VHH binders against q84jc2. Designs and how they scored, part 204

Target 1, 232 residues: q84jc2
Amino acid sequence: MSKMRNLVEEKFLEFYESWVIQLELYLHQLLIAHNNNTMSETELRHLISKLTTHHKAYYTAKWAAIREDVLAFFGSVWLNPLENACSWLTGWKPSMVFRMVDRLRKSRVVLVEAQVKKLEELRVKTKFDEQKIEREMERYQVAMADRKMVELARLGCHVGGESVMVVEAAVRGLSMGLEKMVKAADCVRLKTLKGILDILTPPQCVEFLAAAATFQVQLRRWGNRRHYVTHS
Short names: E, the ipSAE of ESMFold2; O, the ipSAE of OpenDDE; V2, 0.75 times the mean of E and O plus 0.25 times the DockQ between their complexes.

## First folded at step 12 (VHH)

Design ld99 (framework vhh_8fcz_2)
Fold by ESMFold2-Fast, scan of step 12:
Structure ld99 (fold): chain B 232 residues (1-232), chain A 126 residues (1-126)
Amino acid sequence: as target 1 above (232 residues)
Amino acid sequence: QVQLVESGGGLVQPGGSLRLSCAASGFTFSDYAMGWVRQPPGKGLEWVSGISGSGGQTTYTDSVEGRFTIIRDNDKKMVYLQMTSLKTEDTAVYYCARFPYSELWEYLTTGSFDYEGQGTQVTVSS
């Protein structure tokens, strides 16, 4: 087995590669539905359901993996350097999707006033939840530098005796805290995605999902081609 | 701070009934799906039941379908699990759980919840 990756990283890499290939296939179907308006609302709802299920599968697999090793998701081996540089707490930044929603205002089928109001309410709530998580992450980072953590790190230099057990318990506690923050961030992502899809009509959902998938696929292709890290 | 406090566990005879309660605080209760998971002696966590944020959708594991009912009161920030026709295999520690979604996902697993309570023991024996 590979000494450069742990088992959680190897399994999730295999999962993610397959997941992205399927996302590209769904993107092709979304673009056909959007550009050549030949599908019924029932067919559009079925396609939207396929995409929703696909994203649910990602988070189900991710949460199983982070329960085993949350640190695998910080600097992920299944993402290229550009994708990693653009990540916010192991995934996409929730508020970024409203940039894609903004493009719907330029579409042939415009958003009605009731939809605009609900999207604005969701945007405000999403930004609030996002900022709350950022404050928790800041507290976590500050806690890593506190006196107790520094003392535990010092004890970790002593291999023998009971110090190993104390250090292992502390590291487990830190990993559990990080897991909770990642799940909280994923919660905001899923609530934001579900909220947008509930507000939009089926044709608008297809356009939104196509925009989101296009961005994700292009970011991956660009990063793979250029093999570089984005700085600030 | 998110808190989930379970109560209502105890000893009951096979065929009996028991009602578990969960008091939630520290979050907007109606924005989250809630559920119950259990851990039988010597086994892993098992999903039991879920209810959407609005209460409009419920789901149950096959072994409890028709015997258990999940209910929520959003005004009181409470989740309940009404258990009837209890069997010895229902013996477990029951945990109240919060899911990071308002709607029920098709594949609800023990790994899908983001907070759990301290647990309450249910023992079904003669």
Scores: ipSAE 0.000, ipTM 0.239, lowest interface PAE 12.0, mean pLDDT 81

Design le1 (framework vhh_8fcz_2)
Fold by ESMFold2-Fast, scan of step 12:
Structure le1 (fold): chain B 232 residues (1-232), chain A 126 residues (1-126)
Amino acid sequence: as target 1 above (232 residues)
Amino acid sequence: QVQLVESGGGLVQPGGSLRLSCAASGFTFSDDAMNWVRQPPGKGLEWVSGISGSGGQTTYADSVEGRFTIIRDNDKKMVYLQMTSLKTEDTAVYYCARFPYSEQWEYLTSGSFDYEGQGTQVTVSS
């Protein structure tokens, strides 16, 4: 079992390292495209498609991995401590992506009033969906702190047979509940990303994706160096 | 100080081949992804190809995929672009470029900034 979990962690570590390197290569394409006013709409749409396909590949790999070991995604070994500290249910918090959208208000590519209204509607809906998931997580945490679960943990320390079976069933229930919750959070992430890209023009999509990728790459590099702002 | 020096450009006939070279100095070469970008006459900068710091991953613009190959030699601090089946549309000044994490955000927020290389001219015509 433990060996299976280690294999899932090692396999996803290898996947994630390659995935982030590829994200940075796509980021460089986005940065050049952002500063090139002569690109066709078709060229911009192809680049946006590469990024959306890349993010979908992440969730395909993630969902395969969590079927084997969802707990590997809570305090992930492929993320540094800063990345883990910034995680909300094993990934980015959907409403936080609107900070990248807010960047567009200061950009050279102006949002029109109709877009601003649709983005605000999407922001409100995303926060509402997050609150629903947070309530479910709270219910889950309360269930884990239930007296019966505490007694079950104590029982599992002392004797095999019947107690072993009961502990195994409880751990399986825990894992299945977390898997459903993680998938629900990921669905909100994907829906929010799609919603933003559907509202924005291709040049605005490029700027948005570049801002998001820059933040992700920067956070990883900052955390890997464990650098903090010095007083000097 | 960071220096990138491109070479290998020239005049070539359609269907021909060229190999561009970029010599890097002033930074830890293997830590950074390297890119080839180009500026055709009358157009803005176009991203052509990128290679990860280790050389383990490469990516190409759709217009050059299958025709161009990017490689790097970290011991020699060199990145190369092998170009085959050249088309008149490949005519451009080619630049070697890097985007350290600090400059990626600045590049996004300030618009364009100067590339670290001087460029090398590729002309595809008879």
Scores: ipSAE 0.591, ipTM 0.850, lowest interface PAE 1.9, mean pLDDT 83

Design le10 (framework vhh_8fcz_2)
Fold by ESMFold2-Fast, scan of step 12:
Structure le10 (fold): chain B 232 residues (1-232), chain A 126 residues (1-126)
Amino acid sequence: as target 1 above (232 residues)
Amino acid sequence: QVQLVESGGGLVQPGGSLRLSCAASGFTFSDDYMNWVRQPPGKGLEWVSGISGSGGQTTYADSVEGRFTIIRDNDKKMVYLQMTSLKTEDTAVYYCARFPYSEAWEYLTSGSFDYEGQGTQVTVSS
């Protein structure tokens, strides 16, 4: 029984907790901005820029971490069980953000026809990219069960120290494939986020980002409260 | 009932300092992010500063960065805003605010946002 924790998991847990705390503070700014009629377009764009920079910081840290241990992101220790249950390839499912976009259609600052058309085009493109990644994930999972992998697993059961090195090399290969897939999914996430923000006006961007952050933060709080109640 | 009571406002000269206090009751104080927001005369609400439940993270509006410091004391259920190098532009009613995440979705849908404190007036004038 090992008492050691993976260093990548410990470091990313510290990063993620800090990152979520900052996201919650930005959410407060977004909610106030949504209700504030005196904030200039320049001030709103600056706030939106802070949020996009914050999300970019997350992916910068994530990609550094998955280079070292991509498996830490499948069943992450820094996420509660509810957050993990809602994950699609280690993060949010890109098409789900259009639920937040649908909310904007009912807001007091309504979307114009040109925006509705561009958002629908982006939704279709995002769903297409998402499905391509899902097909690649399926192919990856099938390839993991090929004859060579079965032979490596068998070798690990019957050969001593030599099998450890061979199995380690195979695991590195599998991890590199998963890293590529996770990065592809993250690219779709970032393209979808950028696409939405490029289409929306600054007040609509604030409302969208507030809705997205609210969902993320509430999901975490609901999952954490459930754990606290069941265990304490 | 959630109650937030602000105090410490007053008249100060430009370049002066002032410390605002917020006394909180009716909720688990250490669980909630706390904020200072202000309303200048004839303008809408402006977010000023925020602090995490533990006090480990703080953030500031660009207009006050380096001049204001937000602090909390969870044992006393207090939030403070230490203001230095005050400018005439800092003249406003200052409110202490929390955001109930369970109701954040309703705030987005209602288009309304209510501050729970009565506010404290800060006037920076010679």
Scores: ipSAE 0.005, ipTM 0.318, lowest interface PAE 12.8, mean pLDDT 79

Design le11 (framework vhh_8fcz_2)
Fold by ESMFold2-Fast, scan of step 12:
Formats: structure tokens, C-alpha cells, sequence
Structure le11 (fold): chain B 232 residues (1-232), chain A 126 residues (1-126)
């Protein structure tokens, strides 16, 4: 049995398409700012603020949507298969962002020792927070194979209307657990992003945000291209 | 396969010295930034020190600056942490961690910390 897209999926698909278009416009502004050193610190901070607000808008919309249907975010219909394959708990893996920070060490604007120290401290904390969430996810997946859950699943296949209520309660509990973990992962993402931006200078922030947006946009383009690849 | 094996921990009195060792295998050692991190009893991870792939750059946490020295031997694929003037606050499990720096993110697969050692216990007590 197949289903049409539910309302949460349709609404978030519409939101996400618009959000990505706006991200590409901001990326264009970031690249202009990065390649042309005519912007004041105030102008750069304003641009950084627009990007920060844009990312906050994403998580505001996401958390509203997962409250209604967290499962829509596992194998999301608004993401291509490559984007889904690269997802860690419904989004980017927080520690991955430090690879973009590492690129700044090779760029025109070099990080000073105090920044390197703070970034490595943040990297270690981010990795610790990731591992904690990964252990919770592992425990959650083990709990899915727990004897009680297996028993409830079998009961749901063969017992009458009373079993439907029991199964629905169990599924609701599982969804609440997933919602909690997704929100925890998103909190680590937001804290990591904020931490990096707090450590970097405005020109370095612009370069970092440009690198991050470029990778996100290119990953989407690479995955979308797969559907049009033909071989002779 | 990537492996990091720490050694050299033990019991030592305040003011004493220890040298921790980390043996690396399964990757191009000279390309990667290497770190020492520690976990004191009942606390989270604390970054201690880092060294670039060439050994040309070193960094230290304020709490250990002037007391600890990080060095590497790329020929032997070893990282060392020379600890002097040890304090009771230095009591922790010490881990060797790989933090690679890459100029090519087209091939990103996972986080930079996917390979960590098993740790070595340092206890500073009188």
C-alpha cells in the first residue's frame, strides 16, 4: 500500500524549496563580499546576521514540522538520495563543519593561535556531544528490537481493535523519542554554528558561511544530476 | 584500518613527570593534526594540546601551558605528551585524537574525530 504525500511533507517541501533558493541568493552575496574587500565590518556583520536568521528560520520550521510528523525527516522527500545518504540524524553532522573551518587555515586570512585553540576546544566538545547522541540513537535502535516491542508488533498483526490502540500508543512513544533526539542533534548544530561564528572575525565568518553554503548547494546539485545521467 | 594506541600513564606524585605515547597506524601520519584530550573523573572531555602534521605548529590549553610539551616523530608514527610539574587536577584518562586538516571537502564522509584511541589513565596523588 502506497500513500500520497501527507500535509506535513507537502508543506515542508514547499518551505524547503523556497529556503534553498534564498540560501543561493545569500551565497551569491557572501561570494561578492569575500572576493571584494570593500565592505565595512558593520556591513559584514549585517550579512552574517541575515545568514544566521535564515538558518534559525529553518530550525523553527523544522521543529514545528517534527512535532506533527518526525518520521517525515527520516528519508525526506524534499531531499535527493545523495543528500539523504549524507544526513546524520536528519541533518548535517556537526563535526563535518570543522573541515570547512580547516580550509580557512589555508586561505588568505589566517587564523591566529587564540582562535585555533578555541576552535579545537569547540571541536572536541562537538565530537563529545555527537557521541552522546549516537549512543542514545544506538540504545533507541536496540529498544526497537526489545522483546516487548517485538511482542507488541506481533500482537498488532493478529489481535482485534484493542491491539490497534496499543500499537498506536507504542508508535507515538517511538516518535516522541525520535523527536527528542532530532532536537538534541539540532541543538548541537546550532551551538556549533554559533560557537564558530563567535570565534571568527567577520571576514572569516563570511568565508566560512560561503564554504558551508557552497557545499550544501553543490551536494544538492550533484545528487539531482544523478537522475539525468545516461550511459551509452 | 586506522588505529591509535596510547601508553605511558600511571600513578605519580604531585610535582612529578610522565611521558605519554601514542602509536598511530592505518593512515598517512604526517598529513594529520594530532591532539591530546583528557577526561577527568566525573567531567567532560578537555582539550589539552595539539600539533600540526609537520610539527611546525603546537598549541596548549592555558591550564597546561609551560608544563606540557607535545612532540611527534613522523618516521616512527608517534605522538608524545611530555608532562612536568604534575598537579592533582591533571588526573584524567588521556586520549590521542586525530584531527585531519583537508583542503578538499568534495570527499567528505564523516567527522574528523572518527578515529580515537582507547586512552591511558594518569593519576596524580600524594
Amino acid sequence: as target 1 above (232 residues)
Amino acid sequence: QVQLVESGGGLVQPGGSLRLSCAASGFTFSDDYMNWVRQPPGKGLEWVSGISGSGGQTTYADSVEGRFTIIRDNDKKMVYLQMTSLKTEDTAVYYCARFPYSEQWEYLTSGSFDYEGQGTQVTVSS
Scores: ipSAE 0.000, ipTM 0.134, lowest interface PAE 17.5, mean pLDDT 77

Design le12 (framework vhh_8fcz_2)
Fold by ESMFold2-Fast, scan of step 12:
Structure le12 (fold): chain B 232 residues (1-232), chain A 126 residues (1-126)
Amino acid sequence: as target 1 above (232 residues)
Amino acid sequence: QVQLVESGGGLVQPGGSLRLSCAASGFTFSDDWMNWVRQPPGKGLEWVSGISGSGGQTTYADSVEGRFTIIRDNDKKMVYLQMTSLKTEDTAVYYCARFPYSEAWEYLTSGSFDYEGQGTQVTVSS
């Protein structure tokens, strides 16, 4: 735990708090748009664009932060325990958003056959991309237990000054591997989100984004309220 | 029992100003988004403005942005709409509406939201 790592955590915590407040604002706009027939297709596309930009801003900030301290994103201090418990490789599991899409099939706004086919093709592709990352995670765990890493840990135990430098090099290597995996997972998230939005009509995009944002905001609210109820 | 009481409407000349007030009771006021919605004569409901439970976030319809300001006072359980540079197209009955986050999932699935209160008439005319 270094002062530089603490600074990264502090900066991202401030960013995330502001980002969630803005997400809540966008959620409110999405829910009003979904239930009111007052917005044109152009206005709906503009709102969808704001949400897309907002999500991209999150990954821009996240990738800058993980370059400095990727470990801050495993058990993040800016997330409550419920949010942390629901995380898959530092964020939402890409295939989970298809549960939000399934809700659209039961809505009064019916998906046409061509959309259903494209969404299922995207779901399958997303699942394959997830499995590829899960195999990389498994290989990373094997590498952590590799003979060389075991030997480095043994050296760290027995040789004071020299062991610090050796351990630092090993930890840096592990962190670079985690950064690559987290970025790969985030790329699958962004590609899945874009893919869904490209298939859906603007009103369907608004309903989908509202469902996703509602879940995220409510999960945070439920986790925060659980602490309040327990200790108040 | 949720109760919303709007006031402050009236007759104003174009370019004039009015402040609308909404007194709320029967719920945890600081938890919920508060909105202003209006209904022009012979038209459907139009969403105007919203403010977060804490008051830290506000949003406006494009037609009123820069001219209207929404404010809340959680201690007094009041929400206000400060209207400036009023236009004839702002003529409508204005309603105060609660958006309860605890019902967000139900709100999304029902395809509707409620405006509450009796409304206050705003007429912009020479």
Scores: ipSAE 0.006, ipTM 0.332, lowest interface PAE 11.8, mean pLDDT 79

Design le13 (framework vhh_8fcz_2)
Fold by ESMFold2-Fast, scan of step 12:
Structure le13 (fold): chain B 232 residues (1-232), chain A 126 residues (1-126)
Amino acid sequence: as target 1 above (232 residues)
Amino acid sequence: QVQLVESGGGLVQPGGSLRLSCAASGFTFSDDEMNWVRQPPGKGLEWVSGISGSGGQTTYADSVEGRFTIIRDNDKKMVYLQMTSLKTEDTAVYYCARFPYSEAWEYLTSGSFDYEGQGTQVTVSS
């Protein structure tokens, strides 16, 4: 049933809860490192590497899970309703991270003109890639409503023989289409993250990662508290 | 009021061991991540290790990985740092730290870290 967790949902829920706890521990490490002017660039790069490895582990687990059941990510039981409302194609909207970057302009470690230029170029490229994915999603939604898909839905009323095989093939095709789209969106996310970290100095990377992790944790905590509101 | 009281520091030879203790009060201990941070002479704060509320997950700074172990006892409201194979560069004041989420952004924006403990001095010398 739709209200019951399937095996993929149960495994990913367990993974995600552990992943978020680890993110909070890394956030504490980032906050301490942010205010430490005696750390070497090598030490800061090791910390940045822990965070990039942590994010890569998320996408490794996610891509394995979507191969089994991509639809689990469109009604995610491991995300609260607020997190789901703020999601774009099963994750964070890539262009939104540039709002975190804008805060760096007011930090102690100010961006130089060359960095500002590269970040603006990356922002434009990210927005372009994002819009390209949005157009693919629109095409997918149109394809779901085309005449052939409507016909296959009618055939689904007849369980047996050739009709079952045709319907199963169509459903598999739809799932593969969603998987490709989610992976394309995740690739934009990873390219955007890598691009920002490549432009920023190690202290600026630590501040950026701390800001991003703080926002992610805050959004989760805000959403988890909604059921505590009672009307007198 | 939140209180964190560190103990167990002292003078130790290189290669030696110490166990630091932190006694916590004034909050629901099992709900919060606990951390050890240190301040070497003439340097800023360094994060050392963290442990989840349940104790199921731990994380270590690269400089201490394999040498230090963070442990918690939720029944006693204690967190410990077991230090082995101590090096002269481990010389620092060690602080037990709790980071409630509401203060995380304040720490990031203000550039200061408020913790309730007085710390415990660890000196590693030959």
Scores: ipSAE 0.066, ipTM 0.606, lowest interface PAE 7.2, mean pLDDT 81

Design le14 (framework vhh_8fcz_2; at its last look DockQ between E and O 0.01; V2 from the best seeds 0.00; counts 0 for: pae E 8.4 > 2, unsure alone 60.0 < 65, placed apart)
Fold by ESMFold2, look of step 13:
Structure le14 (fold): chain B 232 residues (1-232), chain A 126 residues (1-126)
Amino acid sequence: as target 1 above (232 residues)
Amino acid sequence: QVQLVESGGGLVQPGGSLRLSCAASGFTFSDDAMNWVRQPPGKGLEWVSAISGSGGQTTYADSVEGRFTIIRDNDKKMVYLQMTSLKTEDTAVYYCARFPYSELWEYLTSGSFDYEGQGTQVTVSS
């Protein structure tokens, strides 16, 4: 009664909750593999493939949903407020993922100099692509900040008004531009992920994927946790 | 070296207003989402509010929605928390915190979160 959710939001909420549960199960497997020296390279590559397939499934579902309602992904109902605050163009900021890589270097993972050089090259390419998207997005940044106003215009377009056709065309034009930018950002995310996994060895990939899944799961867990005071 | 300096706390009456400030240095401020978290007396940490690196997205815990406003000034490397309609339940030490992936990773693996600032005390009492 307090907030109306459209069909796209309800469907993606159900998908995302199931997707995160499966991610948690894969995280468990990653942690076992990380702590267990007896897994073969073939077994590690199979586990890595499961994780990359799981991430691709997320984007497949997302891209279907944004075709119908891209605005649902700005301030998403399936994410808690902390998760939403950490997002950049409906997802993790590609250049920031390298802080996980830097953390691995400091704790346990030994990277050879060739890997470090390739990772730095990838960081630069990722930042370059990210900045291109930010420049293209400048014409639409007011629309992102004014998602509430665009949603109100969309509601007015559906429930009536003498200028419904003009408002509907404007909303469609804005949605198409945002959809294009979101897909571009997602492509940078996928290229960055693949690039990191191509540079790392299979044991290093398992550790990186465990770190990434841990971050996502725990960010959700912490953002959902609250402390309350009880007075008897 | 990363440094966050919180200030602006004090004693206020219920229904009053207060503005907290956080001065940041030692990192690329505009890249990081910034947060306010609080620790009420004798209790654990409670997340309060977050703001994206660009400032384009802000979010709030349910308990403060509509009463608190988070603001950032990337030119001055400042984060603010404008608090209004304060309640006794808002009494806490308030910290600003960034969520860089590497530092959050240490939290997620060790179960503790390093406060980069000393915090500022807010006390709401009549």
Scores: ipSAE 0.012, ipTM 0.415, lowest interface PAE 8.4, mean pLDDT 77
Fold by ESMFold2-Fast, scan of step 12:
Structure le14 (fold): chain B 232 residues (1-232), chain A 126 residues (1-126)
Amino acid sequence: as target 1 above (232 residues)
Amino acid sequence: QVQLVESGGGLVQPGGSLRLSCAASGFTFSDDAMNWVRQPPGKGLEWVSAISGSGGQTTYADSVEGRFTIIRDNDKKMVYLQMTSLKTEDTAVYYCARFPYSELWEYLTSGSFDYEGQGTQVTVSS
């Protein structure tokens, strides 16, 4: 390895592998539930709750990890290159989930006009919040470059142990800014997910969650297998 | 060709136990999660339990949690469902199932589900 993985990367890799395996098991339950019209509303709500709790567990683990090393989430070692290429600020792009929602318009459990209106309002709000974060990240990148240049110049004047301390302080400051940005993006993700689930009926929630999980699992398996099989 | 063969069903009294078996062939067994699903008489397909490819993770339907245990033996290419404290509502044909990742969108969009195995009948009756 040209770079040694740190403890945060190793711990989160183990967590993420386990988390994705569990997501696939929940996906199988969702697929069967989606094709079973005899499930009660209570049963469907419990299943939806299992998935929302599972996603919440991801963010709990992620936020603990970024407190230690946010940079591990930019070019994550637990994601394959395809998954990394599809990332927006260390995770899924919030507006992308509305593509999964659009599929529900053609499903057997069709959306009513009131739901379509609320989903469109949520889509617009989500895109607005997304763009706000993109503008903040652009401002951060400019400020980050200015701070790095100043600290590098100072490092040139300090040839002892003090130089190491100055560099470490600068890196910590930059990391804290990125941590706040990543958490802001994750808050938009969680609000978008909650908003969609609040608008949809329980059967529609199951279909939405199944579609989202299907995409995530297939993307991961396709990306992982490309290194072990010859494409024809 | 992929084959899943279920066995171990039978007639049992309420409160009794049964162990179901599923013999798998035609695919890399340890790469795939395995599921037990059931179809009660005149009803739709109900998901019962799943186990990860390594066997390290399991999950259960609320109706069977604490009563059923799913186990796999990758060397023998077998999946088991240990059923205890059986109830009359557990009466169903039990199927062993897998969801190949290449067919997940088809399962989601078709609105129908086909079994790979023939199933094994479990009847809980006094």
Scores: ipSAE 0.716, ipTM 0.899, lowest interface PAE 1.2, mean pLDDT 85
Fold by OpenDDE, look of step 13:
Structure le14 (fold): chain B 232 residues (1-232), chain A 126 residues (1-126)
Amino acid sequence: as target 1 above (232 residues)
Amino acid sequence: QVQLVESGGGLVQPGGSLRLSCAASGFTFSDDAMNWVRQPPGKGLEWVSAISGSGGQTTYADSVEGRFTIIRDNDKKMVYLQMTSLKTEDTAVYYCARFPYSELWEYLTSGSFDYEGQGTQVTVSS
């Protein structure tokens, strides 16, 4: 039997589908802007702002949804298996963006020494933050193997009374921890993104955002094709 | 083979209106977002507008926002650009563009944008 989607999943799925479509449209603009240098610095900054605002909207929606059901995001039905496979704590892994920057540098992006230094510092910081979160996540995951877990394991078809209460409490506790971790991860994502954008020039920002969006869009498209799913 | 054929361009006075059309073939039209881009004289390609595959979402360059409207007819495999309040700076060859998703990385790295249409000339002059 296929998992029935709950209300949170349904709502977020709708949101995400729309959000990704908009991202694709922005991507088109980014790509043209990047390759043709037709936009003024002011216009580029405005475009960057549009993208950052778009991403902020995602996290706003995500955090609202997480408050209702964080577990929905650990089985994200709005993502295809490929997207899910590439997810770290319900999103992109922050340190991955530095690989994108490196890739761009190997192509045609020229960074001054000061930028390189700052990016490296940011990389180190980001990596440290990721590891911190991972350690905490491990702690939560290991902690599941307690008395509450034993109770969960003993759950049969006829559960009632105190057992139900114990299970509910366990799930709530886990959910709270997971919510905290997801938010922490998202904060690292946002900080990393901001950090990179603060280091790069507007043209470089556009290129970076184009690369990031391309990766995201292509990952979705590849995954959908692989699984015979078509999205509007 | 992907084919995009633009039409509807012409000479208009400032403040005038034009409606561009693009006939598309050679791909599943409704699966792809469509774009209008333009190339002013002596300048590079400029993105103008995009519309999602279903037509449910649109976006515009700041320079044309509020003046241009992009629409599509998936049954007819047509994309349109309604242009109003035209300005001299809108003078350009306008192209209907489909992004080749299979080549996005190449485009990103090489800077080569492959659009199939010949474009339609829009000239805004007093």
Scores: ipSAE 0.745, ipTM 0.899, lowest interface PAE 0.7, mean pLDDT 89
ESMFold2 (binder alone), look of step 13: mean pLDDT 76; pTM 0.781

Design le15 (framework vhh_8fcz_2)
Fold by ESMFold2-Fast, scan of step 12:
Parts: C-alpha cells; structure tokens; sequence
Structure le15 (fold): chain B 232 residues (1-232), chain A 126 residues (1-126)
C-alpha cells in the first residue's frame, strides 16, 4: 500500500502533473522556434515570456503549499525516485543551469565576449549564494540531530499535554526554518534564471530554455522507465 | 516505421470551416504529444497547435486561438485540427508532427527537425 497523502500533497500532485504537461507543450514551441529561424525578435520575446510566466506560476503554487507543509517537498510524492535523488533543497541546483549555458558556446550562435564575462560573473555569484544556503542547511541538520531535540520529541510521545506543546513548538520551529531555506534556494533559482535571460539574446534564450526543459522532461521520463520500487 | 498521413485540406471561403486529420503509425501514440504546424506560401514553418499524449492539455498559436481546436483519439491513433472562422492568412500546407522526448537532446544539438508527414493543402479564398 502506498503512503496516505495529505491535502497539500494531493493538491500539489494535481497541479504539478498539469504543470509538467504544459511545460512539454511549451518545449515543442521552443524547438520549432529554435530550428525555424523565421520568428521576429518580438515573437521570440513573447514565447520567452510564456515560459517565464509558467515558471513563476510554479513558484507561486509551491510557496503557497510550503506555507502549509514544507516537508511534502522533501521526498515529494509527485516526483519519481530519480527526480527526488537529483533534487537540491526541493528543486534544481542553481549552478546546474550553467551546464545548459555552456552548450551555447558549442552552438552555431556564438556568445560575444561581453556575454561570456557577465555569465561568468553570474556563475560565481550563484555558486556563492548556493554555498551560503548549504552552510545554513548543515547548521539546521546539526540542530536536528541534537540529542536534546531528539529527547524533546521522545518526551512528546510518552508524556501528556505539556510535552506535546513543547514538541509542537519544536516542530513549528523546524518547519519555519525549512520554509525559509527552501524560499532562499528558490530565490537564488529565480535570480539565476532572470540573470541568464537578461544576458542572452532572444534566440539564445529560446535555445537555453529548450535545453533546460528538455533536461527536466528527460529526467522525469528516464526515472519513470526504470521501474523504481520502494523496498521495505 | 513511423508514418504520419495528413488529410482533410481543400479550398474554403473566408469564415468557413475545415477538419484536418492525421493518421499515425509506428510508435506508441499515447506516449507522445502531437503538433500541427503549417507552411504558408513563401514563408517558413509556423507552429499552430499542440496536444499532450493523453489529450488533457492543449495550446495554440495566438493567431489561431479561439478559432482552431486540436483533438486526439488514442484508440484510433488519430489527431485532428478543427478549423473555424478561417482567414486568408490561414492558407498553408498543414503538417502533423511529433517530437519524441527520448531524442530531444539530439534535436537541439543538430538544429534540425524532420516532419514525418506529406502535408495537406488548405486554401482560404473567395
């Protein structure tokens, strides 16, 4: 029997499945635009806007959901085991998108020196922000592993109302800390995406977004095909 | 192997309607999203509409939104484009196209698409 889902998990699973299907449809538009080269700059900018709006919709829904249950986003039921294994603080690792950017250097459309410089500056800033969040997460994990916190949780299982209140307060504190870290990581993701799109030309943005969406769709497809089974 | 056969095109007056059909074979039809693309005279290929593998989600080019409806029948391995309120600007050869997800990384690297159908001509004229 599978784990019983709470309302946050059920609602977000429904949202996410729909969101991914729409991403696949946008990916088809990006691939046609990339290979056709007949679209005007205005038309390309409009397509890029559709993708950025789609990603903003994801974060809007995610932040509403984590306010209710941030733990649902760690080992998510709407992601397959491969997607969960590749997750960094409930999503893609911000510096990973520069692998998609590196592809543009091998592309027919060459990045100019000014773009290369700005992208490298952005990469350094992104990596710095990533490491800062990783240090905060390490401090959080040490606090979670603290013997006294474990003892407080144990007391809540064995003693009445006062112990339950202490455990509830501790759980609220942990959830608020995780929510803050997840939002911080998402802010780095959004700043990195915006930064890349601001540096690239519209045709380069289309190629970048197509590469990113392709990777996301393929990762989901590969995970689904490998027949991962939960072994208890 | 993979085959897409388009039909249903013809001559129609402005404001008229046509239903295009695409018969698919050689792949697991319900696994793949399907697209309609068109090539107007003297222009490049334009994306028109897409439908998810299950048929649960659709998207349209701004120029056809509200006038065209994409539908699929997975049991019959068919995708359709219902066109209403046709305009002279809709005159084009219409192609049915799939994009196999397993090969998308290669497509981005190569910079080329193969359209697998022969197409069907739609002419909107008085």
Amino acid sequence: as target 1 above (232 residues)
Amino acid sequence: QVQLVESGGGLVQPGGSLRLSCAASGFTFSDDAMNWVRQPPGKGLEWVSSISGSGGQTTYADSVEGRFTIIRDNDKKMVYLQMTSLKTEDTAVYYCARFPYSELWEYLTSGSFDYEGQGTQVTVSS
Scores: ipSAE 0.011, ipTM 0.384, lowest interface PAE 9.1, mean pLDDT 79

